# Designs tried in a protein design chat: VH-VL binders against q9hc84r5073to5261. Part 30

Target 1, 189 residues: q9hc84r5073to5261
Amino acid sequence: CICSMWGGSHYSTFDGTSYTFRGNCTYVLMREIHARFGNLSLYLDNHYCTASATAAAARCPRALSIHYKSMDIVLTVTMVHGKEEGLILFDQIPVSSGFSKNGVLVSVLGTTTMRVDIPALGVSVTFNGQVFQARLPYSLFHNNTEGQCGTCTNNQRDDCLQRDGTTAASCKDMAKTWLVPDSRKDGCW
Key: E = the ipSAE of ESMFold2; O = the ipSAE of OpenDDE; V2 = 0.75 times the mean of E and O plus 0.25 times the DockQ between their complexes.

## First folded at step 6 (VH-VL; framework fv_necitumumab)

Design s80 (at its last look DockQ between E and O 0.06; V2 from the best seeds 0.00; counts 0 for: pae O 5.2 > 2, placed apart)
Fold by OpenDDE, look of step 7:
Formats: sequence, structure tokens, C-alpha cells
Structure s80 (fold): chain C 189 residues (1-189), chain A 121 residues (1-121), chain B 107 residues (1-107)
Amino acid sequence: as target 1 above (189 residues)
Amino acid sequence: QVQLQESGPGLVKPSQTLSLTCTVSGGSISSGDYYWSWIRQPPGKGLEWIGYIYYSGSTDYNPSLKSRVTMSVDTSKNQFSLKVNSVTAADTAVYYCARDSWFPDYAFDIWGQGTLVTVSS
Amino acid sequence: EIVMTQSPATLSLSPGERATLSCRASQSVSDYLAWYQQKPGQAPRLLIYDASNRATGIPARFSGSGSGTDFTLTISSLEPEDFAVYYCQQRYNWPLTFGGGTKAEIK
């Protein structure tokens, strides 16, 4: 199951359904319906302005968050000496390429392409501030995912699963239901 | 149908700057779906990735060429360009521009015809 | 950088025969591997992406397999137009790198 986002608005679900969605808030990209493998979840913050990433906060870039077990990994981009670079926060601590902890591997490809691997689960997530891709093994995650990435069922008919458990007519309509409320952001509740 | 076409001088003197432009037709360069890339191939040799530029201007270059390479994008002209400074004979190659597709084809799915650039005094 | 090694350098076969081309990475590239075909005087053409997926318009006789460090491009039955140079390319790490190529030539 491969989920992708590019151009900041184009999505392809785990089952290959394409749709366009433009949001300004944080959204659930995917999460396990039933916590089986560390309660994996992915989020996209379209405006990451936290103090933990001072340089990134100044520009409020997009940030991809990965939650796995008790770990929190944030992938975003920052400006260093006038150049854009990947910034990876592991439990709010900046880490470098090659960092690993509790079965999670973090790497930076080039200057901005960040990768998170969970070998035990066969999970890989990439993000460069503009393009996102998540690869999940069907054998482990099938019929147990929800979010803007949809379901992992090899069935496009059920991809537009909303937060309330109902299926929308379009995934565009579904996408907005996965808003993560944040009172700090105008219009994000 | 999207097509790419390289253009620029076929002859460059040593120590000068190689400049090429890739014109995209049949589609907009202002798409977040693709990285616009340059790849070169010396005569009778293999392929070397030079770098890419995103429509927003974000770039990444091959470390072997990073100090000499600059890419730019002109969305109004639907073009992106390559500059290689301080060229030597080693920079003689067929230069290709290519579309690096993140989705649905995770590879260089469209190529220009390529243009030969010879570095010679 | 990740070094891609292709073998054999040259493959001499007759039309109708099966071709097996090897590509090896100096480190694991998972399934981030593409195959290209290049004919004389032409740009490379994408054949396979993500190790095993045929690009649009590519005949079924072309297939890719492998993961990690070892990959294979197979042409089940060579057609006259298949005699060309084939390149593998890793897309796992920057910089992107290509193999040295395998030339499939007519025996």
C-alpha cells in the first residue's frame, strides 16, 4: 500500500485513488484503526510554526509527523545559511541522518529528502517538504488504515472513509473530515 | 503529450560556462508532480545524474558537480536551465533534460532528445 | 554514492532467445530501482520502475525483479528492436546513480 502527496494538494490513496485537497491545517494522513503495530499514525501539518523548529517556524513550512509506539518523529525543512535543509525532530530533539532508536531508522537523502524506516514493519516514509510517500505492507496493514490515505484494502470503493466511519462520495469530501483540531490556528477546528 | 527539448550552444571553450535550456511543451512545468532533471552522457559512456529543480525553485545537485552547477526555472516560459561553470574536456557529453516523476511512474519517464555539448579550445 | 554494477557488459543473443540482465547495488536500495533502454542516437526510455513495474507502453516480454542489492531485467523473447543498451538506476539515495549498462547485441 503506497500513499502519496505531491504539489501540496494532490493525493493518491493506498489503493490508488487520486484526488485533490488543499487544506491549511493539520490532517490525519493515516492511522491504524486498531492498534496492532505500535499504533502507527501519520500527520501532515501544512503550517508548522512550533518553537522547537525556530528556523522552520519562521517560514511555517509543512511538517510530516510520524507517531510510532511512544516515539514522535517530525520531518520538516528549515533554512540554514540561506539553504533549505531537512530537519528531523525525534521526540522534539533534532537528529542527524543515520539516527536510529527502538527500531526506527532516520536518514536524509541529499539535503532535504527525509526518510523514516521501520524495518520490523516494512514501513517507509519519505518527505521533502513538498512530496510525501508512505509505503506500508499490505500483509500487515490491510483493512486497518484510515485517514486521507484511505484504506489499504486493494479496493478503491472504500478509500473515502471518513472519521465517523462512513464512506464519502468523494475522497476530496473525505479529506476535510480528518482535520486535527487546533485552536492555535485560525479556522482549524 | 508532454515533450522536452534541450537547447544551447554545442561548443564551449574550456573554463567557460556551459548553458542549456530545456523547454517543456504539452504540459505545464508548474506542477508539483515532477522534478525537472538534467542528466549527461559522455560519448561512449554511461549516464550521470546532474541534479533536479522543482517548479518552486528547490534544487539538489550531484555532489560531484555541485560546486559548478546551477539550475533555474522560468515558469512563465515553461523552461528550466542548467549552467556548468569552469568546464573542461571532461564535461563533453550529451546532455539530457528529463522529467522525474514521483507519481505514477517513479522514474525518469520523459526525456528530451539530448544535445551534444563539446568542450574544446 | 551507491555504486551500481551491471553484468554482463555485453550480451550476445539471437532473436527469440531469453535475455537476463543483472544489476547489483553496493548497498541496499530496497525496490527503488528503474531500468532504461537506450538505442543508438536516442535518449533512454523508461522500461521498469520500482524494480518490477512496467512503464506505460512497455511490452509484457520485459519484466523486472529483485530487491535490496540484486536486480534482474528479463526479456522473455528478444525482438529485433530489443537489441540496445540497458541501464539500471537506483533511486534510493542521492545522488541518483546509474549502472554502467549492458549491451544486448545480436549474435
Scores: ipSAE 0.033, ipTM 0.622, lowest interface PAE 5.2, mean pLDDT 91
Fold by ESMFold2-Fast, scan of step 6:
Structure s80 (fold): chain C 189 residues (1-189), chain A 121 residues (1-121), chain B 107 residues (1-107)
Amino acid sequence: as target 1 above (189 residues)
Amino acid sequence: QVQLQESGPGLVKPSQTLSLTCTVSGGSISSGDYYWSWIRQPPGKGLEWIGYIYYSGSTDYNPSLKSRVTMSVDTSKNQFSLKVNSVTAADTAVYYCARDSWFPDYAFDIWGQGTLVTVSS
Amino acid sequence: EIVMTQSPATLSLSPGERATLSCRASQSVSDYLAWYQQKPGQAPRLLIYDASNRATGIPARFSGSGSGTDFTLTISSLEPEDFAVYYCQQRYNWPLTFGGGTKAEIK
């Protein structure tokens, strides 16, 4: 199963349903319905502000977060001496390309394309600050995913599964329901 | 339909700089969805990736060529360019520009027709 | 760098026969594997991406399979226009690397 987002607002679900959604908050891209494989969860934060950012000098970029076996991995892009560079935070600590811990491998391709691999699960997540892609084996995750990436069932009819367990007629309407309430951000929707 | 077209001199003298430009039509080079790459193929041989550029100016080059290669992008002209300095006969090849889709498809999905560059006095 | 090895270097077959082309990676590339077709005097053309997905406009007789280090391109029944050189490419890590190619030629 492969889920992608590109062009800032275009999504393709795990079963290949396409839709457009423009959000300004943090949303669940994917999470396990039943915690079978480390309770794997993916989030897209459309406005990621670090504690050291100032209103005059920095704007808040996008960040993709991965939660697996109580580990938290954040992928984002930051400015270093006027150039964009990928930044990977592993349990809130910056790590370099090639870092690995507890079966999780991180890589940076070039300067900004970040990838997280969980080889034992065949899982791969890639993000460059603008575009993301998540790859999950159907054999392990079938009938056990929910979020903006939809269901991994090889059936597009159930892709627009909402947080309340009902299926929306439009995946754009479904996407709104995967909002994560974030007390650190005011005025998001 | 998006198309790519290489341009530049077909003959370069040894020790000089090889300079090529790729013009993109039917689509924007300023898209965050694509990287833009150069690939070369010496006569009768296989394909060698040279490097990529993103519309932001971010680049990475094949380590075998990194000391001699520079890429640049001109978003206002919808073009990206390749420079290879200190050329030798080993740099004689057909040079292709390609759209490098890392999302969603992970492939070189569109190629230019290629341009033969011969390094000879 | 990840080394890609294609075998055989040359495959001699008749039209209508099944072709099986192999590509091996020196380390796991998951399913980040593409196949290209190149005819004399032409640019390469994308056939397969992500190991098994056909690119737009590619006939159903072309299929890709495999994951990790071992990959196969299959042409179920060769047409005259299929005699060409085929390249595999790993897209798992940079530098991007290609196999040496397999030439499919008429017997």
Scores: ipSAE 0.297, ipTM 0.773, lowest interface PAE 4.6, mean pLDDT 88
Fold by ESMFold2, look of step 7:
Structure s80 (fold): chain C 189 residues (1-189), chain A 121 residues (1-121), chain B 107 residues (1-107)
Amino acid sequence: as target 1 above (189 residues)
Amino acid sequence: QVQLQESGPGLVKPSQTLSLTCTVSGGSISSGDYYWSWIRQPPGKGLEWIGYIYYSGSTDYNPSLKSRVTMSVDTSKNQFSLKVNSVTAADTAVYYCARDSWFPDYAFDIWGQGTLVTVSS
Amino acid sequence: EIVMTQSPATLSLSPGERATLSCRASQSVSDYLAWYQQKPGQAPRLLIYDASNRATGIPARFSGSGSGTDFTLTISSLEPEDFAVYYCQQRYNWPLTFGGGTKAEIK
C-alpha cells in the first residue's frame, strides 16, 4: 500500500486513486481505524510555522507528522543560509540523520529528503517538504486505514471513505472531512 | 519574468510521433508550487488540456489521449516535453505549454507563444 | 468529464458597452473556475481565477461571478482591445476542461 502527495495538492491513495485537494490546514493522511500497531497516524500540516519564524505574513513550509505509540516525529524544511534543509523533530527535539529511538529510525538523503522507518511494522515514510510517500505492508494494515490516503484494501471503490464512514463520489470531497479538529490558525485558509 | 517557449517540428507525417519541448526561462521548473502542462487548439476550434507533469516526474493525462501521450521533464535543462504517438490529421493543432499555478492563482497563469504542428502527408 | 458550455457563441457590441458572458458547468465545480482571453494569433491569457479573483495586471473593468454551475464574466465598458475570444475553464475534477468560447466582436 503506497500513498503519495506531490505539490501539496495532488494525491495518490494507498490503492492508487488520484485526486486533487487544495486544503491549507492540517489533515489526517492516515490513521489506524482500530489501534493495533501503536496507533500509527500520519498528518500533513500545510502551513507549519516554527517558533523561530519571525517574519509577519511569511509563508510557512509544510510539515509531515508521524504519531506512533507515544512518540511524535515532525518532518519539515527550514532555511539555512538561503538554502532549504530538512529538519526532523523527535518529540520536539531536533535530531540528525542516523538517529534511532524506540524502534523508529530517521535518515536524511541529500539536504531535504527525510526518511522515517519503523522496521517492526515494515513502514517507511519519506518527505522533502513538497513530496511525500508512505509505504505500509498490506499484510498488517489491510482493512485498517482511513484518512486522505484512503483504504488499504486493493479496491479503489472504497478509497473515498469520509470521516463519517460514507463513501464520497469524489475523493476531493472525502479529503475535506479529514480536517484535524481545531487545527485552524493564521495563514491556514 | 518567467517565460515559456515551445520548440519542435512544424510538420509530422501520419502514424509518426509528435515531439515538442518547452523551455522555461526566468524561473525554475523545479519549483514545488507549479505543474507544467500542455494544451492544444485545433485550427478554428477550442482548447483541449493534454496533461501535466511535476518536476519529480509525476504525471496525469487527459483520458482521451492517455494511451498515446508521454510527458517528461529535464530539470537540468529547465525543460519539459510532450510526445504524442501514432498521430493523425486530428492531431493538427497549435500546441501550448503552460505553467499551472496552484497558489495563489489556481489556473494556467503563464503560457508559451504556441507552435503549430501540422499532420499531413 | 465535466462539460463547460459558453453562451452566446458570438457577442456583437460597440466600444463602451457592457459585455456579459455566460459559462455553465454540467455539474458543480464549486468556485474552481478560470477565465482566459485570447486575441487572434496569440496565446490565451489569464483574466480571472477562482471564479471572481482578477489575475495580476488585469484591468478593473473585468469581473467574474458565480459558483457551482453558473458563472459570468462581465466587462463593464468595452475597450477596443477587448474584442477577442473568451474561454472559461473548470479546475474541479479531471480532466481539466474548457468551454467552447465566446467571441466578442465589434458591431
Scores: ipSAE 0.275, ipTM 0.736, lowest interface PAE 4.5, mean pLDDT 87
ESMFold2 (binder alone), look of step 7: mean pLDDT 93; pTM 0.947

Design s81
Fold by ESMFold2-Fast, scan of step 6:
Structure s81 (fold): chain C 189 residues (1-189), chain A 121 residues (1-121), chain B 107 residues (1-107)
Amino acid sequence: as target 1 above (189 residues)
Amino acid sequence: QVQLQESGPGLVKPSQTLSLTCTVSGGSISSGDYYWSWIRQPPGKGLEWIGYIYYSGSTDYNPSLKSRVTMSVDTSKNQFSLKVNSVTAADTAVYYCARDSWFPDYAFDIWGQGTLVTVSS
Amino acid sequence: EIVMTQSPATLSLSPGERATLSCRASQSVDSYLAWYQQKPGQAPRLLIYDASNRATGIPARFSGSGSGTDFTLTISSLEPEDFAVYYCQQRYNWPLTFGGGTKAEIK
């Protein structure tokens, strides 16, 4: 199942539904419904591309975070888009390309494209501040994902699954429900 | 059905601390889907948002009040509280607690009945 | 802070008439706007969320419209119980801000 975002606001869900959403907060991109594979979850922190904060202004993702529990250790990997370089934080500590710990491998391609792999799960996430792509094996994650990336069910009818368990007619409306409430303290909505 | 109820002293002297508690019943405060907010309304005036708290303890406050306001949450009692320091007559208002919903209504969907707090010597 | 301006401050109408209430934001709030009704001595009650969606239990005579900076609350035919103060609220940026209110009163 492949979920992508491009142009800062255009999304394609795991089952291929496309929508546009201009959030400026942290949102759940994907999380496991049932904690089968380390309670894997992905979060995207959005912000404005310039200092101007208007509803019509372009959105630029600031950071993509991966939360993953390997054995008895909870791991947080954050890919931060900097002005001229990508930065990867592993449990809040900067790491270099080629770093690996507890089954998680990080890489930086060129200076700005960051990649995180969890080879045992066939999971790969890339992020460069304008585009992200998350790849999850259907065989492991089918019927067990929710978030802005939708369901990994090979059926677009349930892609717009909202936080309360109902399905919206528009995935743009669904995307709003995956707001991480704590994130809005920074003036985001 | 979820209900919110404010409690606390209705009369506070100038320079003292205003303290209020909101009790949530019919539902859990330990929910990822809701913030919990305080709003006030001076007599004859409009509504002013004071701040919110998440069950984890994360807070944010209206900048006009931030230096004087503290909120806290007690998940075991299903309550959240407001303290306003160094009060003046301008703090006289009806204080409401409210559930701050981010799905589906993106609004304050449940309000307490409100409690009048008068600041007077 | 986003400033919300409601007009008119007071709307004098008779039962059965159509009411149109305006709310304007100092900058775009997309569709992140709610409307509340407040009767004397009572807490505000949610009417409309996300600019145009009626809250559960709200009569069909209430409707909301608009996006960006200009929003309207319409009551198609006023009932006696509709004479109250109405507030709009932006939920786009922090801090959350309300309009000054529009009082609907019997002519």
Scores: ipSAE 0.007, ipTM 0.490, lowest interface PAE 14.1, mean pLDDT 83

Design s82
Fold by ESMFold2-Fast, scan of step 6:
Structure s82 (fold): chain C 189 residues (1-189), chain A 121 residues (1-121), chain B 107 residues (1-107)
Amino acid sequence: as target 1 above (189 residues)
Amino acid sequence: QVQLQESGPGLVKPSQTLSLTCTVSGGSISSGDYYWSWIRQPPGKGLEWIGYIYYSGSTDYNPSLKSRVTMSVDTSKNQFSLKVNSVTAADTAVYYCARDSWFPDYAFDIWGQGTLVTVSS
Amino acid sequence: EIVMTQSPATLSLSPGERATLSCRASQSVYSYLAWYQQKPGQAPRLLIYDASNRATGIPARFSGSGSGTDFTLTISSLEPEDFAVYYCQQRYNWPLTFGGGTKAEIK
């Protein structure tokens, strides 16, 4: 199954349903319904320090977070000397391309495209600050995913599964329900 | 339909700088979905990736060429360019520009027609 | 860098025959592998991306398979226009690298 986001707001679910959603907070992209493979979870952190107006406007970088077993991997893009550079935090510690720990591999293509692989599960996740893609084997994850990436069931009818277990008519409406409530404390809306 | 077109001088003297431009038409270079790359092919040989540029100006180059290569992007003209310094006969090749997609294709999905650059006295 | 090795260097076959082209990576590239076709005097054309997905407009006779380090491009029944040079490329890590190419030529 493959879930993607591009152009900052365009999504394609694991079963191929497309929709547009622009969020300002942290949202669950995907998580296991039943914890079978390390309780794998993906979060897209859209933290916008929304520009109030005048030049003092702060901008919060986007981040993609991966939780696997007891590990947290954060992928984000920072500005260094006027250029964008990828930053990978592995359990809050910056790591370089080629780092690996407990079956998780991280790498960087060029300067900004970050990648995390879990080879034992056939899982890979890529992110460059604007585009992301998550790849999960259907054979392992079928009928066990929920979030903005939808269900991995090979059936688009159930793709817009909401947090409360009901199906929305529009996946844009579904996407809103995967908000991580605690992220509002960061000043996003 | 997106198209790429290379332009620049076909002959360059040894030790000079080779300068090429790629013009993108039918689509915008100002997109987070694509990198823009240069690839070269010496006569009768295989393909060698030179480097990429992102619309933000971020670049990376093949380590074999890094000390001699610079790329730039001009989003207002929908163009990106390549400069190779201190050329020698080994730099004689057909130079291609290409759109570098890492979603969904993870491939060079569109190529320019290529331009032959000969380094000769 | 990841070294890509293609074999054979030259494949001599007749129209209608099946062609099998191999590509090996010096380390795992998972499914991040593309295949390109190049005809004399032309730019390369994308055939297969992500190891097994046919690009838009590519005939069904072309198929890709493999993952990790070993990949295969198969042409189920060669057409006259298929006699060309084929390149594999790993998309997993920087610098991006190509195989040396396999030339499919008429016997």
Scores: ipSAE 0.007, ipTM 0.508, lowest interface PAE 12.1, mean pLDDT 85

Design s83
Fold by ESMFold2-Fast, scan of step 6:
Structure s83 (fold): chain C 189 residues (1-189), chain A 121 residues (1-121), chain B 107 residues (1-107)
Amino acid sequence: as target 1 above (189 residues)
Amino acid sequence: QVQLQESGPGLVKPSQTLSLTCTVSGGSISSGDYYWSWIRQPPGKGLEWIGYIYYSGSTDYNPSLKSRVTMSVDTSKNQFSLKVNSVTAADTAVYYCARDSWFPDYAFDIWGQGTLVTVSS
Amino acid sequence: EIVMTQSPATLSLSPGERATLSCRASQSVRSYLAWYQQKPGQAPRLLIYDASNRATGIPARFSGSGSGTDFTLTISSLEPEDFAVYYCQQRYNWPLTFGGGTKAEIK
């Protein structure tokens, strides 16, 4: 199963459903319905690319967060001497490419392409500050994912599963229900 | 229809700098969805990746060439460029520019036609 | 760097025959593997991405399989236009690396 986001607002779910969603808060990309594999969870922080905050304005991902077991990994891009560089925070501490702990391996390809691997689960997550992709084995995660990435069921009909357990007619409507409530306190939607 | 076209001199003297430009048409280089790469192929041989650039200016280069290579991007002209310093006969090759797709492909989905660069006196 | 090895270097077959091309990585690249076709005097063309997905416009006779370190490109029934050089490429780690190529030629 592969989920992706590109162009700041274009999503493709684990079962291949495409949709466009323009959020400016933190949303759940994916989480386990039943905590079978360390309660794996992915979150995406979104913001406006420019000072323009119109409904049609471009959105840019700010950070991608991964929760696995008791670990938190944050992938973001920062400016260093006028150049964009990837920054990986492992339990709030910056780490370098090649760092590994408790079965989680992080790497940076080039200057901005960050990747997190959990080899025992066949899981890989990539983020460069603009584009994100998550790969999960169908054999382990089938029928056990929810979030903006949808269900990993090989059936697009159930992809638009909302937070309340109902299915929306469009995944755009589903996507907004995966808002992380605490992110609203920062004045986002 | 997005197209890529290489341009630059076909002949470069040993020890000089090889300079090539790739012009992107039919789509924006500043879209954020793509990396832009250079790949070369010596006559009769295989493909070698040289490096990539992102529209923000972020780059990475093949370690075998990193000390001699610089890439740049000009979003206003929809172009990106390659410079290889201190060239030798081993740099004689057809040079391709390519669009590097992140999703769904993770592949070079569009290639330029290629331009032959010969290094000789 | 990840070394990609293709075999055979040359594959001599007749039109209508099945072609099987192998690509081996020196370490696991998971499914991050692409296949390209190159005809004389032309730029490479993307055939397969993510090990098994056909690119837009690529005929159904082309299929990719494999994961980890061993990958295969299969052409179920060779057409005259399929005689070309085929390259595999790993997309897992920098630097990006290609195999040495397999030339499919007419017997």
Scores: ipSAE 0.006, ipTM 0.505, lowest interface PAE 11.1, mean pLDDT 85

Design s84
Fold by ESMFold2-Fast, scan of step 6:
Structure s84 (fold): chain C 189 residues (1-189), chain A 121 residues (1-121), chain B 107 residues (1-107)
Amino acid sequence: as target 1 above (189 residues)
Amino acid sequence: QVQLQESGPGLVKPSQTLSLTCTVSGGSISSGDYYWSWIRQPPGKGLEWIGYIYYSGSTDYNPSLKSRVTMSVDTSKNQFSLKVNSVTAADTAVYYCARDSWFPDYAFDIWGQGTLVTVSS
Amino acid sequence: EIVMTQSPATLSLSPGERATLSCRASQSVSSYLAWYQQKPGQAPRLLIYDASDRATGIPARFSGSGSGTDFTLTISSLEPEDFAVYYCQQRYNWPLTFGGGTKAEIK
């Protein structure tokens, strides 16, 4: 199963349904319905704001967050010496390309393309601040995903599954139901 | 363009440590795009993956060999190395180093020519 | 570990014939499968990656297909240089594992 976002607002679900959605908050891209493989979860924060000991832009950049087992990995871009660079936070701590812990590997291609691999699960996630791709094996994740990336069922009819368990007529309407209610995020409605 | 070349002793005595080095030319080992692997092939038999190393020093090994193998990387020399401890006749094989493309290709796209290591007294 | 089984162990064919090589995984590997060709005294050479994508420089007569547990390498019309040993490899899970190989030999 492959889910992608490009152009800042265009999505392709795990089963290949395309839609356009412009969000301003944090949304669930994908999570396990039943916690089988470390409760793997992916979130896209469209207005990520963080205090950083490393150089950061004044504006709130976009971030992709990965939760796996007890680990939290955040992928974002920041300004270093006037240039955009990928920043990977592993449990809130900046790490360099090549870092690995508990079967999770991180790397950076060029300056901004960040990659997270979990080889034991065949999972790969790539993000550069504008585009993301998540690759999950159908054999492990079939019938066990929900979120803006839809279901991994090889059936487009159930792709627009909403938080309440109903199927929307359009995946754009489905996408907004995956909003993460976060009282700490200003301007999120 | 990119080329890999194995080097090291062709004969090792039983119980000693087998040590090999792979030299990468035409491209940088300090690339986030690739892992670097060792694969071996006993005479007349199939291929067995030994393990990989990333330029940061991160490694993973085949569980069948994990207790006896270590890898290291020297980015200043554009090299990575393999050590196999406590060798026996079963470790006699042609040893290959290979570039491991993780994304987008997911394959060993470049191989060294291989070096035969014989374990005998 | 994921066990890869190739069949047949040996294919005896004449130049110009179609070759079909099979590779089975003990569990689903999705499309994360590669094929390599090895000639005597040489290193393996990448033919196919991601189950069906031809590597750079590989002739069009080589094609890969399959997904999940069953994969096929097809050589549409054997050339003399194609008589070699072929290995499949799963790229889905660690440790990486190879099939036992299929030897294509001239009849």
Scores: ipSAE 0.006, ipTM 0.467, lowest interface PAE 14.0, mean pLDDT 84

Design s85
Fold by ESMFold2-Fast, scan of step 6:
Structure s85 (fold): chain C 189 residues (1-189), chain A 121 residues (1-121), chain B 107 residues (1-107)
Amino acid sequence: as target 1 above (189 residues)
Amino acid sequence: QVQLQESGPGLVKPSQTLSLTCTVSGGSISSGDYYWSWIRQPPGKGLEWIGYIYYSGSTDYNPSLKSRVTMSVDTSKNQFSLKVNSVTAADTAVYYCARDSWFPDYAFDIWGQGTLVTVSS
Amino acid sequence: EIVMTQSPATLSLSPGERATLSCRASQSVSSYLAWYQQKPGQAPRLLIYDASYRATGIPARFSGSGSGTDFTLTISSLEPEDFAVYYCQQRYNWPLTFGGGTKAEIK
């Protein structure tokens, strides 16, 4: 199963449903419905690309967070000497490409493309500050994912699964239900 | 339908700078989904990745060439360019530009036709 | 750098035969492996990405398999237009590296 986001607002779910959603908060991209493989969870923190905070304004991803077992990994992009560079925080501590701990491996390809692998689960997550992609084996995660990335079921009918367990008519409507309420900031909705 | 086209001199003298430009048509170079790469192939040999550039200007180069290579991007012209300094006969190759998809395909999904650059006096 | 080794260097077969091409990585590249086909005088063409996914327009006779360090490209029944050089490429770590190529030639 492969989920992707690009252009700040365009999503493709694990089962291939495409939709557009312009969020300005932190949302659950994916989490396990039943905690079978370390309660794996992915979150995307969004903000406006410019100071203009209108409904039509462009959105930019700020950070991608991965929770696995007791570990938290945050992927973001920062400016260093006028150049964009990936920054990976492993349990709040900056780490370099090649770092690994407890079965989680991190790498940076080029200057901005960050990648987190959990080889035992066949899981790979990539983020470069503008686009993201998560790859999960269908054999391990089928019927056990929810979030903006939808269900990993090989069936698009159930992709727009909302937080309350119902299926929305549009995945745009589903996406807003995956807001992380406690992460709300001024103007965040 | 996206197309890539290489352009630049076919002959470069030893010690000079090899300069090539890739023009992207049918799509925008300012896409967050793609990096833009240069790959070369000496006559009768295999493929060697040179480097890539993102539309923001972020680059990464093959360590074997890093001290001699510079890439740049011009989003207004939908072009990206390669410069290889201090060339020798070993730099004689067909040079390809390619769209470098890290999302979603993880591959060089579109290639230019290639341009032969000969380094000779 | 991750070293990619392809074998055999040359594969001599007749049309209609099955071709099996091998690619080995010096360390695990997970499933981040692509296969390219190159005909004389032409640019390489993407065949397979992520080890097993066929690129758009690629005939069903081409298939990829493997993960970790061992990968295979299979052509179930060779057509005349399939005689070419095939390259594998790891997409897992920087710098991006290619195998030395396998030339499929007519017997």
Scores: ipSAE 0.006, ipTM 0.483, lowest interface PAE 13.1, mean pLDDT 85

